# Designs tried in a protein design chat: VH-VL binders against Non-structural maintenance of chromosomes element 1 (nse1). Part 14

Target 1, 232 residues: Non-structural maintenance of chromosomes element 1 (nse1), of Schizosaccharomyces pombe (q53ek2)
Amino acid sequence: MEKERQDGLSDKHKFILQYIMCRTAGVDNEQVRELVQEQYGETATVEDVINELNNSLHNFDFKIKRVQDQLDGRLTLHFQNLSGDPVSQMATPYPPVQIELMRKIIEWIMKCDDYQYSLTTLQIQKLSRKEMGLAPSVIESHLHTFERDGWLRQREGIWTFTNHALAELDAYLHNEYESNLYECNACREIVIAGYVCDCGYCLHVYCCKHLAHVNCINCNTPWANATVIGRW

## First folded at step 20 (VH-VL)

Design o05 (from o01 with heavy chain I105L)
Fold by OpenDDE, look of step 20:
Structure o05 (fold): chain C 232 residues (1-232), chain A 126 residues (1-126), chain B 110 residues (1-110)
Amino acid sequence: as target 1 above (232 residues)
Amino acid sequence: QVQLQQSGPRLVRPSQTLSLTCAISGDRVSSDYYAWSWIRQSPSRGLEWLGRTYYRRRWYDDYAVSVKSRITVNPDTSRNQFTLQLNSVTPEDTALYYCARDQGLAPAFLYYFDYWGQGTLVTVSS
Amino acid sequence: QSALTQPASVSGSPGQSITISCTGTSSDVGGYNFVSWYQQHPDKAPKVLLYEVSNKPSGVSSRFSGSKSGNTASLTISGLQAEDQADYHCSSYTTSSTYVFGGGTKLTVL
């Protein structure tokens, strides 16, 4: 019942939007749910509020995207700028050399062998040295920056995209690396952690677990025989 | 608040095409959060899911096997609506038809229908 | 796909608890925890009561609860009220990426 301001958004909606925007690495869906319920009552849903926000944001080339973690299914919300090249948009916070490095890392991840969609620190160092002439210490520093800022994550020296990165780079990845992409047949999102059946049916780890944990839905072949996508 | 408003003819002749429209308010047909479904209800068959359309960078459609050969669910982004077309109808297609919002991304955490249209009784008769 | 099996009718007195069963197969109720329940009053569209077997949407009374064992899901209504008189439908997502509904149960409050 809040009077919508002339811009079409209520103060509560603006508050929720600001909350999401301030968390650049994304925000947990549950946190937003709690906030929405606090603001609008228990009958309000995150999805409805986000849809309303997106209706307004659309005119400004912004969007709130919900991302599901490919492993555990955790939902996060991400504020996205849809105007232009998302990598180019990184020019504001990053020097040109870091932007270039990010572009290369994206490429290396997307084109890596055996659908690993990940790189070791050593691989990145070698490639960066070769292609950009960057010292290992410099690369390490940049990787740390990318990790800090929520673009890349590392586990035991293996680097891959965060959920935030996947959200922000979604259009870019589809446009630039279509032939290198797997999409989940269930949720239609990019797969960097999942399975691909011999029949071509592909699922995220999480989607597989929840929808078809034993056999492929398409050909009924056990997932145990499927090719693993990613390192996880 | 999300509202679904149905429209279309209530009488269809056998072998003709049943066409219904569901206008969406308070949400977008191109939302990447939801799917948009058609469901029908009859005394003989109860509730029956027919099919859905949804947008995830591109449009997708899923149809029930029972009507797959005859059904088309189409979105209209310009009017923020989606339609049902059922070809070659028979008296068995007489039912109360509902449009509904399917809650959740496919694969979703939540597979249920949260908002429904008012329903449209469609009678197939000569 | 064959409809889920529900009792045609159930009845109870005010204040009592009643249970409605919904039996499917390993391809639907037994295959997923994506069972939902709907309440439908005369000349109204169905309203969701439960999703994912036992979760309640906002605004649904705490008197409604759900469970599942094997291929059978159950809706329990505690503290039966006159307003609960309605048709109740179960639904399940299927391994074929479709929805299946039960035949519906008419609840009469005596």
Scores: ipSAE 0.719, ipTM 0.882, lowest interface PAE 0.8, mean pLDDT 92
Fold by OpenDDE, last read:
Structure o05 (fold): chain C 232 residues (1-232), chain A 126 residues (1-126), chain B 110 residues (1-110)
Amino acid sequence: as target 1 above (232 residues)
Amino acid sequence: QVQLQQSGPRLVRPSQTLSLTCAISGDRVSSDYYAWSWIRQSPSRGLEWLGRTYYRRRWYDDYAVSVKSRITVNPDTSRNQFTLQLNSVTPEDTALYYCARDQGLAPAFLYYFDYWGQGTLVTVSS
Amino acid sequence: QSALTQPASVSGSPGQSITISCTGTSSDVGGYNFVSWYQQHPDKAPKVLLYEVSNKPSGVSSRFSGSKSGNTASLTISGLQAEDQADYHCSSYTTSSTYVFGGGTKLTVL
């Protein structure tokens, strides 16, 4: 890629960076691809451009992280601040009580039983009442906020992390919940939707489909016999 | 813009350790997008992948079964390079060794080598 | 894993089309679409021509194309030119999380 300036980034790279930064909840890889192609032509790749950006951003403790959806493999790009506590330094400033609630929800998700890595609304309400004294209506309001802001997603009353949350909380989760998390043997990212074989081999749902759709690569046991991680 | 420059001894005695270095320019060894591999070439065995190193919050290594017990691929972020160590070499380890950038990481999963070093012929001889 | 099987040599006249085959197993070529092809001139490092069976990196001529059927991948070079004289190598990712290469094919342009 052409570097037009001595500062290490071309104007086109800066434009792409700005585009990504302005989309705080993440941006679809395809959109960035189109932008890259528009700027550099059809032979340019998102990976190369982002890698070059990251080479520069590294010095400032920033990073553009590409996240693959654990279910369908959809790619999104996320601008990350690597220098701070992501829970305390959320893009959206939250009152202390909401920050505390988010921390608790993270904990409850990470420590939930039976590899679920998810909580029902009722569970969150009960736990929040017990531990924080929060009323159900208040919890509902906060959950709505967290969903709106792209931290949590809800399906049929079941709550879990968004891809954006996983990206932003990556370091935090590894540091605080190392013993409670699974890593994908293929992509080395945290698994909240996937399989773990009895032999210990773990894959995201998508990674499994893409790389080992029938049997465990490690022991050749059918995935049908594996333990399911998450509710999906 | 990405360049790989290899260095190291070209002659190694049997039972000793083969050591090579690959210096990276135009990219970082700690890139999240690419792995860094060693590949060797010989008339008898053709091209053979040996192993790779890559960074995901921590360093990971993958090795070929044929050399797994003898091989170490190490990154050096301070010098932006990665190395190959192959222990207990025999004449069968005589080959042209290449370092290469590997695109076989998630989420791309493209599994090909796009940039190569210039190659280093290493001869194992008494 | 055992090397992928390629013909030792192929030849063609300028302007002709030639095909190089790469045969593996269900654990590599047949198991994935992670087949790549490399061109190697004398005293040069391999250069990637194709990845994922048929995708071309930037700068690769349209004369190169790839396909796969079963356990066999194929590289086709159309409009053969003198500069195409080189060694060609196929590669595949494997179910064992390793790379395997073919034995290489020497292409002679007559």
Scores: ipSAE 0.670, ipTM 0.867, lowest interface PAE 0.9, mean pLDDT 92
Fold by ESMFold2, last read:
Structure o05 (fold): chain C 232 residues (1-232), chain A 126 residues (1-126), chain B 110 residues (1-110)
Amino acid sequence: as target 1 above (232 residues)
Amino acid sequence: QVQLQQSGPRLVRPSQTLSLTCAISGDRVSSDYYAWSWIRQSPSRGLEWLGRTYYRRRWYDDYAVSVKSRITVNPDTSRNQFTLQLNSVTPEDTALYYCARDQGLAPAFLYYFDYWGQGTLVTVSS
Amino acid sequence: QSALTQPASVSGSPGQSITISCTGTSSDVGGYNFVSWYQQHPDKAPKVLLYEVSNKPSGVSSRFSGSKSGNTASLTISGLQAEDQADYHCSSYTTSSTYVFGGGTKLTVL
């Protein structure tokens, strides 16, 4: 390590920060790991560099958030402003009606029955007609825009949040939907794809697979009996 | 450079509370990348993990079954430290106590202790 | 008694290879690959040698290696040196979200 790094953020730390900040939709953790290895060699890990950056960012209400994909575990890094309104920030380029639609879709996903945390295109069209008076063709256009811009994803006509949206909405979801929200007991992040035991112990799909649990550690009930969260 | 500096009394009487402090320099106790553990060592039991605390939007703790009814690990963000409190001690709690930075938080899943305090030998006797 | 079983002592001559075993159960060593090894010299805190069975942190000699089969993990020290004389501890994370340690192994370099 260089002398000036020991006394504060080095030029190499600032370079890593700029790399992440310029990639606002998130950056693959392994790409940043490769960059850290190029800049520092084998003596520093990406985890240590990001933690050191976060120690400096803390006093300014900024953070680099690490996001794990709930199914396959792929990690991405996201620069966040913790003091702003995340829904307004994510929807800044949109007209007011599209911002309102995004807030409604968030609400409808979080308040889904049966632990689904996802909606079909038809469900969104029906709810949008009823609550906002929007025509089905308008909804299809708006959903395409939200998908293109990386806020929603769909599989077989079933829509839910992207990892990028989960990162941006983290504080908003905790603040506005705490009673509708499940957190993973392994990583303490929001669950929209995972399992919940009758006792309330909850894990992401990836965390459950990675930890090789047969039974719930809180109540010893087999995970085979757990309720599935999400549609995946 | 991350350093863990321990402090606290070295003699505690039976039935009283053992209280130790671990001060952190070069890192934040509220970092959500790491947990903060207490581990003790005795000739009869070797190394024994006691418990930990960590921050993920809120403070969480995990405790070893053997001490769960008597232990508390408390963070103090303003002084950048964490404390061990072990109630109702007996001579069997005589040990060398260590604090350590704990890598064992998902999604890293590394589960080892990379920085350790210097150790505090605590004797429980009348 | 410790949750993981290690031999109480092992010995070897400079230049030789030695292996220290650590045997647990399906709830710890056998259930996960979260095994770590620590070296502890007299009057010093433990220092991590290996994590995730076989990975080395920065600054740990290539002479240290690790493996696991079933419920037993192994630490191998090749090219034994006088400074390797120390206590060695294994540890595992458990399916109950706790850590367990072995009883420790005293290595004597002859």
Scores: ipSAE 0.614, ipTM 0.822, lowest interface PAE 1.8, mean pLDDT 88
Fold by OpenDDE, fold request of step 21:
Structure o05 (fold): chain C 232 residues (1-232), chain A 126 residues (1-126), chain B 110 residues (1-110)
Amino acid sequence: as target 1 above (232 residues)
Amino acid sequence: QVQLQQSGPRLVRPSQTLSLTCAISGDRVSSDYYAWSWIRQSPSRGLEWLGRTYYRRRWYDDYAVSVKSRITVNPDTSRNQFTLQLNSVTPEDTALYYCARDQGLAPAFLYYFDYWGQGTLVTVSS
Amino acid sequence: QSALTQPASVSGSPGQSITISCTGTSSDVGGYNFVSWYQQHPDKAPKVLLYEVSNKPSGVSSRFSGSKSGNTASLTISGLQAEDQADYHCSSYTTSSTYVFGGGTKLTVL
């Protein structure tokens, strides 16, 4: 499969692909840029190389996805297997109870009230106890596992998706929670940190700063009057 | 290397539909890195961006206000091409039409055109 | 949206430096650093020279440079050569999520 998916690619492209594949949690775009520069000089960009790789990977249900951090715009690249349910694919490294917990956490985040797209430790513990009968200490342990493995991040006890998780769960979230998600009108990615105008126009925090930091592009209403998405 | 090859009628009567095709080689119309735009050039208006199509889990289209009510830009993944349809044409729509690859997508947000078709002169005349 | 303003024509002698201006508004050139420049020879499609005001794609000569101040972007061509005789177009992304072009400038090398 690996040989087939690399068929037609140059050795330099294969090298870059391998570099990205070996970094399962994602790789910084700048690191890949340096590699591209090293391999191709000024004759190719990261975007061109990745696009060409994706052209080859397409037939094999693989993809390199670029993710922009919703707050600061930092770019990371993620190698993805598109052949199945990303959550189900987690069954190999995680026990069934952890997979179930992850599914529930995803649901709770996506259906969270007030556009928060995040949960506190206490909320997760309470919900997990109620729905799964899990002890707080067990939940804490699993949360640490998810954090360690790059699925969830926490800040001051508030949990949400990492960029890696957003990349891996993109299709899943759109399929399962279409009515519960916002999409950025600029970059067309899911928004867990951003703004939504009363007119419905939605932007990531970064996209707003980068493209329309004062008023809504759609209705010209100041962003100061917009609803905040997420806790950041 | 990316190449764009244009085709379509060069003469259109007033009130009819202008139709052009841009065939892509060396890239995919469904690429999530690039958009695909139509631009026209005339002595009276210079270069004018008309619209674009691009793929992000689904297809999106952006159109210039000046032609929004008359324009359709459609992708064709099976043939790896995209098309321009401009309805109800007038002599003012006489121009040299270009297809181009558009770098105006996230996360790059560079907003320039790096590859162009050869151009198609379309004359609107009775 | 109204086109960006460029001089209709500029001229220079070989070896000289010339500058082409592109003036817009706070909604385009002044609003973003998304200004691009294109060279167009007769019967050819435009070719990108600069993007994001001053960045050069691969293969573009170092003789081409760009700058921006306020609502005006500028293309400078140093060491003018006969092959530089062409039309030059500026473009900018706008706050209305569209592209706008300048009227074009004809450069004559004397």
Scores: ipSAE 0.698, ipTM 0.875, lowest interface PAE 0.8, mean pLDDT 92

